# Designs tried in a protein design chat: VH-VL binders against Imidazole glycerol phosphate synthase subunit HisH (hisH). Part 24

Target 1, 208 residues: Imidazole glycerol phosphate synthase subunit HisH (hisH), of Pelagibacter ubique (q4fnt5)
Amino acid sequence: MNVTIVDYNSGNISSVINSFKEVAKDKVNIEVTSDLNKIRSSDKVVLPGQGSFKSCVDALNAINGLVETLNEFTVTNKKPLLGICVGLQMFADLGYEETETKGLGWISGKVSKIDNQNNKFKLPHIGWNEINIVKESKIFEGIKNKSHMYFVHSYEFIPDDKSVISATTDYSSNIVCSVEKENIFGTQFHPEKSDKLGLKIIENFLNL
Key: E = the ipSAE of ESMFold2; O = the ipSAE of OpenDDE; V2 = 0.75 times the mean of E and O plus 0.25 times the DockQ between their complexes.

## First folded at step 11 (VH-VL; framework fv_cemiplimab)

Design x3 (from w2 with heavy chain D31N D110Y; at its last look DockQ between E and O 0.07; V2 from the best seeds 0.00; counts 0 for: pae E 10.7 > 2, SAP .503 > .496, placed apart)
Fold by ESMFold2, look of step 11:
Structure x3 (fold): chain C 208 residues (1-208), chain A 125 residues (1-125), chain B 107 residues (1-107)
Amino acid sequence: as target 1 above (208 residues)
Amino acid sequence: EVQLLESGGVLVQPGGSLRLSCAASGFTFSNYYMSWVRQAPGKGLEWVSYISYSGSRIYFADSVKGRFTISRDNSKNTLYLQMNSLKGEDTAVYYCAREGYTFRGNWYYYAFDIWGQGTLVTVSS
Amino acid sequence: DIQMTQSPSSLSASVGDSITITCRASQSIRSYLNWYQQKPGKAPNLLIYAASSLQSGVPSRFSGSGSGTDFTLTIRTLQPEDFATYYCQQSYYTPFTFGPGTVVDFR
């Protein structure tokens, strides 16, 4: 099995790479590339994201053919894809971080700043917080409800179809922290920074 | 060891300006919100301001809003407080404080878990 | 702004006594309540966070309780080093206000 972590100049993704390679060992080949042919031929794709919604979308668009290749992989061919942090956020139609920016449009919705209730809650939402698993989930297999995951974000994904939500976390309000729609998986938290339970989520994704 | 060391407190005249510094050591400074808290002689504690990790989010108590600015230099592990248009009621010991965090149940909690020893600012003619 | 009050403003006590200090918020702050101890000429030190959780290194004779608007700090079997000023502080909404303090002094 071949799994590609998309490297599209989205900042330092070394912890994502290290965690996936640790879980994969000798059983799964982990490629780190933006090469379109390697992405197209992958069994699974990981889309990490660091920085702003706009900076990540701009970085994807700067690689000719990459968005089209990801669309084919994900939407047309229905192959498994995991978005992490801004990678999940880019599933939306629109993001409002910095400027209004068109996302990938794979899961209808928007990305908006967390309502911190006039600075009553600090942003970013950073550190460990528990998750509330709200539906059956392939990537949460063996993960107990109210497990703790690591968060670093100031913006939240608000899907139009609530049935895609697989987990939420409480910070200011109920914030979507995971989505699962057929072959499309996303976490707002960082499984690569979420200790053994984060590695279990990575393992579940690799074993799909 | 984890330490915060304030400096720059002196006697200044009303209407004057002063810049305080707080040197941090023993922890990753850029991972923490930082605050200034002050205490007038013989009085209680008053939160003055906080600044986010990058410095992009800054908030002040009403008593100093518009007169004070807060900044940080993460490459030097240093927090600053620029105080302008000083008044007699600004006379206080100024502490820098680290805002630590933890979880309990579904909620994230902040507390000032590390404090400096303070620097005295006196505003009088 | 959330106003914080403390009772009493001062009290006299002897070594070995058990004392209770109360703190009241002008609106619910859930469990976002911290307690600090301050000795003369020194910086404050965190005792309790999240209303009831002891900070590392704080003796078990200290305890906190409450939620919503009413909170208590209890010190059992007072020791000589416990004579100090105690402050509550809400960390729910900015500005993160402190109570006015409670001075615990020798009888």
Scores: ipSAE 0.008, ipTM 0.453, lowest interface PAE 13.1, mean pLDDT 88
Fold by OpenDDE, look of step 13:
Structure x3 (fold): chain C 208 residues (1-208), chain A 125 residues (1-125), chain B 107 residues (1-107)
Amino acid sequence: as target 1 above (208 residues)
Amino acid sequence: EVQLLESGGVLVQPGGSLRLSCAASGFTFSNYYMSWVRQAPGKGLEWVSYISYSGSRIYFADSVKGRFTISRDNSKNTLYLQMNSLKGEDTAVYYCAREGYTFRGNWYYYAFDIWGQGTLVTVSS
Amino acid sequence: DIQMTQSPSSLSASVGDSITITCRASQSIRSYLNWYQQKPGKAPNLLIYAASSLQSGVPSRFSGSGSGTDFTLTIRTLQPEDFATYYCQQSYYTPFTFGPGTVVDFR
């Protein structure tokens, strides 16, 4: 099995790479690349993202053919894809970080700044928080409800279709922290930074 | 009831091989790291090895590294310890143990919260 | 590897006594310290995890404290069933290591 972690200059993805390689060992071949052919031929894709929504989208668009390749992979061929943090957020139609930015549009919705309730809540949301699993998800196998995951974000994905929500977390409001739509998986939290349970989620994805 | 049950412990000659099994019941086996811990007669506890949920992560104590292998069959709720090139110092009661976990103060903590009753391995000429 | 030590190696006490067992790690293990009770011919039982958290089902007379390198297990109002060997174990570094144990016997 071949899994590609898309390296499109979306920030420091070393932790993602290390965690996935550690979990995969020799069972799965992990590729870290933006090579379109490798992405096309992959069985699964991981789309990480750090920084702003706009910066990540711009970075994707800066690589000729990458978005199209990802669309083919995810939408046309319906192969498993995991978006992490901003990677998840890019699933949206639009993001409003920095400026209105068009997302991938894989899951209808928008990415908006978390309402901090007049500084009652600090942004970014950083640290451990419980996830509320609201729907069965293949990547949440073995993950107990209310498990803690590690978050680093100031924006939230607000899907139009609430049925895609697999988990939420309480911060300021009940914000979406994981989605699942057919072959598309997304986590707002960082499983690579979420200790053994985070690795379990990674493992679950690799074993899909 | 949550339970672990070891089996396979017997008398073997030095240089011999033996495979231990640990049958788990009463919990979702695949949701936990599992460990082997051994105890020589009249001695303390020694951690031997652990294996992650599906076996993607494995670690051994130096004393058994290269000689022992750990595996699991989640479909059978069974943990295994393959012991090769056995030595006299490997004589011990071998326990399988579940690594339970709890989150506290921004960290996950782990402990052997479930133990089997152990199986005795005797290595002697 | 992390070396674990315990003090004392053995102690004699009477029912009703309060006893304290100490455990020391060769370097900081934060709060990743567990305490186990083992009776002869039996498997160990988890008493305390994360240095101070009482395992479910364990009597409240057991308590743990400490962080870093120095840890303590306290048994208040010792009961007859408490006479056993107690082990500390660090779960912060691999290989996981146990203390040598402390035998608590009848005075």
Scores: ipSAE 0.451, ipTM 0.823, lowest interface PAE 1.2, mean pLDDT 95
ESMFold2 (binder alone), look of step 11: mean pLDDT 93; pTM 0.950
OpenDDE, look of step 11: ipSAE 0.449; ipTM 0.837
ESMFold2, look of step 13: ipSAE 0.007; ipTM 0.536
ESMFold2 (binder alone), look of step 13: mean pLDDT 92; pTM 0.948

Design x4 (from x1 with light chain F96W; at its last look DockQ between E and O 0.05; V2 from the best seeds 0.00; counts 0 for: pae E 16.7 > 2, placed apart)
Fold by OpenDDE, look of step 11:
Structure x4 (fold): chain C 208 residues (1-208), chain A 125 residues (1-125), chain B 107 residues (1-107)
Amino acid sequence: as target 1 above (208 residues)
Amino acid sequence: EVQLLESGGVLVQPGGSLRLSCAASGFTFSNYYMSWVRQAPGKGLEWVSYISYSGSRIYFADSVKGRFTISRDNSKNTLYLQMNSLKGEDTAVYYCARQGYTFRGNWYYDAFDIWGQGTLVTVSS
Amino acid sequence: DIQMTQSPSSLSASVGDSITITCRASQSIRSYLNWYQQKPGKAPNLLIYAASSLQSGVPSRFSGSGSGTDFTLTIRTLQPEDFATYYCQQSYYTPWTFGPGTVVDFR
């Protein structure tokens, strides 16, 4: 099995790489690249993302053919893809961070700044928080409801179709922290930074 | 180039209603949170309410909660403040303000970086 | 709610002077503190955001410092156009609150 972590200059993805390699061991080949042929031939793809929505989208677009390749992989061929943090956010049609930016449009919705009115403290949401599993998900096998995951974000994905939501977390409001749509998986939290349980989620994805 | 222009401020009686408007120009209106901030004559500044990009998130100061509503029409680049059950203490210059933000480290900082010139609302019998 | 205080409430200074205005929060607001200048009959203008970041277009004689609960705005070489009221504002907790303001007059 070949899994590609897309390296498109989306920030420091070392933790993602290390965690996936740790879980994969010798059972799965982890490729870190933006090579289109490698992506096309991969069995699974991980789309990480750090920074702003705009910066990540711009970074994707800066690599000729990458978005089209990801579309072919995810939409046309329906192969498993995991988006992490901004990677998840880019599933949306539109993001509002910095400036209005078109996302990948794989899951209808928008990415907007979190409102902190309930907790009355400022963004970003950083640190451990429990997740509310609201729908069965393949990547949550063996993960108990209310398990803690590690978050670093100020924006939230707001899907139009709520049925794609697999988990939420309470921060000012119920914000989406995981989605599942067919072959598309996304986590707002960082499984690579979520210790043993995060690794379990990674394992679940690799075993799809 | 970037401008906010408030309108609608008039004299009203206690218990009355009034709607303020704020016309935005020179920037992509829908990309910003917008706020109302008021200032009673000779007094300081008081934040009143803010609304998110599309209006999905709204928050009010306790002093106006239940009486005021905030809305926006992004197609018209206009922010609104519907004020009901007006009181004397609501007398103030009402400013619309754009909430700018910046990323510093891992944190987002908000500030009111653009202000209108304000519109005076006077509540008196 | 976060209570904001400022000191002094007013001060008089001369052109060329260096002045400092203090802002205090009732609890830690980290660096989420903004400073505004308001001239009579005008809307406020943003001077400093994030405690110490100078807003674009603002003269470098303005500076902000502090974190947690104590913050300062400094004007190093006071200019005639600096006659105004200055407000601090915390943006860490909602509702966002302003200090009572500091009036800067010229002698």
Scores: ipSAE 0.000, ipTM 0.538, lowest interface PAE 11.4, mean pLDDT 92
Fold by ESMFold2, look of step 11:
Structure x4 (fold): chain C 208 residues (1-208), chain A 125 residues (1-125), chain B 107 residues (1-107)
Amino acid sequence: as target 1 above (208 residues)
Amino acid sequence: EVQLLESGGVLVQPGGSLRLSCAASGFTFSNYYMSWVRQAPGKGLEWVSYISYSGSRIYFADSVKGRFTISRDNSKNTLYLQMNSLKGEDTAVYYCARQGYTFRGNWYYDAFDIWGQGTLVTVSS
Amino acid sequence: DIQMTQSPSSLSASVGDSITITCRASQSIRSYLNWYQQKPGKAPNLLIYAASSLQSGVPSRFSGSGSGTDFTLTIRTLQPEDFATYYCQQSYYTPWTFGPGTVVDFR
């Protein structure tokens, strides 16, 4: 089975690569590439995102045909895709980090700055926090409710349709930290930095 | 001046079809989500549908799913609502609304900041 | 779906009164709560966004407060033009939902 981690010049993705290869061992081939043919022929795709919503979208668009290939893979062919951090956020229609930026539009909603309640809460939301699993989930198989995951973000995805929400976390208020819609999976936390339970999420995704 | 102007509301038979239009002016239309909101005579407000700025994402209230479609033409600054299989309960004033964002620094608080004056759709035998 | 309620459903008041209208969401919507005024035969008009921020051109006698599930709209020193119907509305989770409205009548 072939799984591609999309390398679209979104910064240092070494933790994602290492964690996926550790879980995959020899049973799953992990490719790290922006080659459109390799992405198109993949069984699953991982879309990491690091930095701002705008910088990640600009980086995707800078590779001719990449967004179209990801749309075909995800929306038309309904193959499994996991978005991590800004990768999840780019599912939205619009992001407001730095400037208003059009997202991929795969899951209706918007990305907005976390309400820090007049500086009662620091931004970014950094560190370990518990997650509230709110529906049956393929990637949370074997993961207990209230498990801790690692977060580092200042912006949150606000989906229009709450049925896509698979987990939330409490920081300043109830923040969406995972979505699951058919073949589309996303986490705001970093499974690659969330120790044993993060590796379990990666394993669950690879076993879909 | 920022303005929204609806048109197309008329009397229609049950089971009929109707297309509403909303002409936008005074702002960069392609940068905004747009919504339709309706109000039955003597009743409150009901959100009907929205469409993202590119038209790539669309959502409907359950009461109209499968019967209504929404579209936009950014080159003409126009929002559309196609209504099929109309029922008596679809009788309402239909408002076009801009789904706005607030000032810099508070972008994530959306509201319907600009409304048209509405167009009346009556579904009656 | 997030259900919105308003209290009272109607009230009678005189020019110069201060009034408060409450709005409650069935679950947390943080500060994604807006208030609208609608006069008979007219489209709604945005008064308050983000729970407490006044829209441009809205008189300072209007104020909003609250977060989470409980919100208030306060009109101080009621004026003749303030007799209208007031709606709260959440934009946090789809479907977007409005409260049932509060009618403010002149007595």
Scores: ipSAE 0.000, ipTM 0.453, lowest interface PAE 16.7, mean pLDDT 87
ESMFold2 (binder alone), look of step 11: mean pLDDT 90; pTM 0.933

Design x5 (from x1 with heavy chain Y50W; at its last look DockQ between E and O 0.03; V2 from the best seeds 0.00; counts 0 for: pae E 10.9 > 2, placed apart)
Fold by OpenDDE, look of step 11:
Structure x5 (fold): chain C 208 residues (1-208), chain A 125 residues (1-125), chain B 107 residues (1-107)
Amino acid sequence: as target 1 above (208 residues)
Amino acid sequence: EVQLLESGGVLVQPGGSLRLSCAASGFTFSNYYMSWVRQAPGKGLEWVSWISYSGSRIYFADSVKGRFTISRDNSKNTLYLQMNSLKGEDTAVYYCARQGYTFRGNWYYDAFDIWGQGTLVTVSS
Amino acid sequence: DIQMTQSPSSLSASVGDSITITCRASQSIRSYLNWYQQKPGKAPNLLIYAASSLQSGVPSRFSGSGSGTDFTLTIRTLQPEDFATYYCQQSYYTPFTFGPGTVVDFR
């Protein structure tokens, strides 16, 4: 099995790479690339993202054919894809970080800044927080409800269709922290930074 | 203060067109689903149309499907209802309503928790 | 579409009475049932959401129960300000549908 971690200049993805390789061991071939042919031929794709919504989208668009290739992979061929942090956020139709930016549109909705309630809550949301599993998810097998995951974000994905929500976390309000729609998986938290349980989530994805 | 304010309701002839507006204030408009609900004089409430956060999802009652259009401008905190081919039976007070939401357990629930004062649309020859 | 019915269509009661209004859905809507109160010339106000959750600011004499297809709104110790029309509404399926309403007037 071949899994591609898309490297499109979305920040430091070393932790993602290391964690996936650790879990994959010799069972799965992990490829880190933006090569379109590699992506197309992959069995699964990981879409990481750090920085702003706009910067990540711009970075995707800067690589000719990458978005189209991802669309073909995810929407047309319906192969498993995992978005992490901004990777998840890019599933949206629109993001409002820095400026209004079109996302991938795989899951209808928007990305907006978390309401910090007049500085009652510090942004970015950084550190460990428990997740509320609100729907059964394939990547949450063996993960107990209220498990802690590691977060680093100031924006939240707000899907139009709430049925795609698999988990939320309490910060200021109920924030979506995981979604699942058919072959599309996303986590707002960083499984690669979430110790053993995060690795379990990665394992679950790799075993899909 | 959370508030919705409808406008645009007037007398119009059958077959005419009219656009209603709903101005939202006191809350993050783009974080909420919105609906139009109407009430004919002396009658009950009738849901008319629904629009999602980004406007990517829209639903209509069969009674207005093909004639009405719902839209929103999140930058202006405004909801719109474009009504074409108006009929006498479209005569009603039109309310815009915010669909509030909450999680209870593992379930997501919605309700129209905020309503405007309504605007009267009269379709008559 | 889901058809909503209410019973009774109207009732007369006295201050201090306890009354119950029934709402039925043509098919299961789980707990996605809301209750609204409307007074003449005014917009509806949300009373109960998710079948049994009391909306903030609503007096505790209001309560909702039920799931599936049968729901009830109960007003204990009816107050003068409670005489109004009450509507149930399902939010499980689009199109959203309201019940025909129940008029509660004073005897």
Scores: ipSAE 0.020, ipTM 0.613, lowest interface PAE 6.4, mean pLDDT 93
Fold by ESMFold2, look of step 11:
Structure x5 (fold): chain C 208 residues (1-208), chain A 125 residues (1-125), chain B 107 residues (1-107)
Amino acid sequence: as target 1 above (208 residues)
Amino acid sequence: EVQLLESGGVLVQPGGSLRLSCAASGFTFSNYYMSWVRQAPGKGLEWVSWISYSGSRIYFADSVKGRFTISRDNSKNTLYLQMNSLKGEDTAVYYCARQGYTFRGNWYYDAFDIWGQGTLVTVSS
Amino acid sequence: DIQMTQSPSSLSASVGDSITITCRASQSIRSYLNWYQQKPGKAPNLLIYAASSLQSGVPSRFSGSGSGTDFTLTIRTLQPEDFATYYCQQSYYTPFTFGPGTVVDFR
């Protein structure tokens, strides 16, 4: 099996690479690339993202044909894709970090700044926090409700269709921290930084 | 003020054991990966090990695998390095180091942004 | 593992000089290259992260550049406090590896 971590110059993805390779061992081939043919032939794709919504979208668009290839892989061919942090946020129609920016549009909704209630809650939302698993989920198999995951973000994804939400976390409000819609999986938290339970999520994704 | 302070470095005989401590203050310790980095006298820097936020993920350089263990106590803001079966080549200043993240906007680096002053371990011979 | 090399291994310079130190990785590490300064008997200090970003509190006479496999640290208008050893370090793959160091000493 071939799994591609999309390398589109969106920040330091070394933890993602190392965590996926640790779980994959010698049984799953992990490719780190933006080569369109490698992506097209992959069994699964990982879309990491660090930085701003705008900088990540701009970086994707700077690679000729990449967004169209990801659309074909994900929407047309319905192959598994996992978005991490800004990778999840880019599923939205629009993001408002820095400026209004068009997202991938795979899951209708928007990305907006977390309401910090007049500085009662510091931004970014950083560190360990509980997740509330709110529906059956393929990537949360073997993970108990109220498990802790690692967060670092100032913006949140707000989907229009609430049925896609698979987990939330409490930070100022009920923040969406995971979505699952058919073949599309996303986490706002960083499974690659969430210790053994994060590795379990990676394993569940690789075993889909 | 962000500080790291190592302790426990002494002279030991080959084959001996030693535990190093690193006390952290001035930051939320449990939000950071921590590393040990060592430097033999007159030599360059060598990464030894890192430990994840909770301590559930741990990695070692090949030169110390099976002999060293790393742990942390987040309630005491303390990082530990247990060194067993010490060899002459383990003689070094041992630094604890924080792996830095840029929180606002970008995670461009896992650089060691805060270092302790180091503690000298001497393995005789 | 990623092998890191530095050149030169040592150099002599005078206060006011501009110097350049190079660092090379055995494979692409994109921009995940950090630079540290270490004075005798003291801990290293981070100067540059992500190849070119200046750490807070570091004087503007320090600059970094490069991507892929080839990187440089430049120190303009060398000051007395800049005589030290400089290390590059990659943070792209574990194990994180350091270059062998460059000693900058006064002439």
Scores: ipSAE 0.007, ipTM 0.578, lowest interface PAE 10.9, mean pLDDT 89
ESMFold2 (binder alone), look of step 11: mean pLDDT 90; pTM 0.937

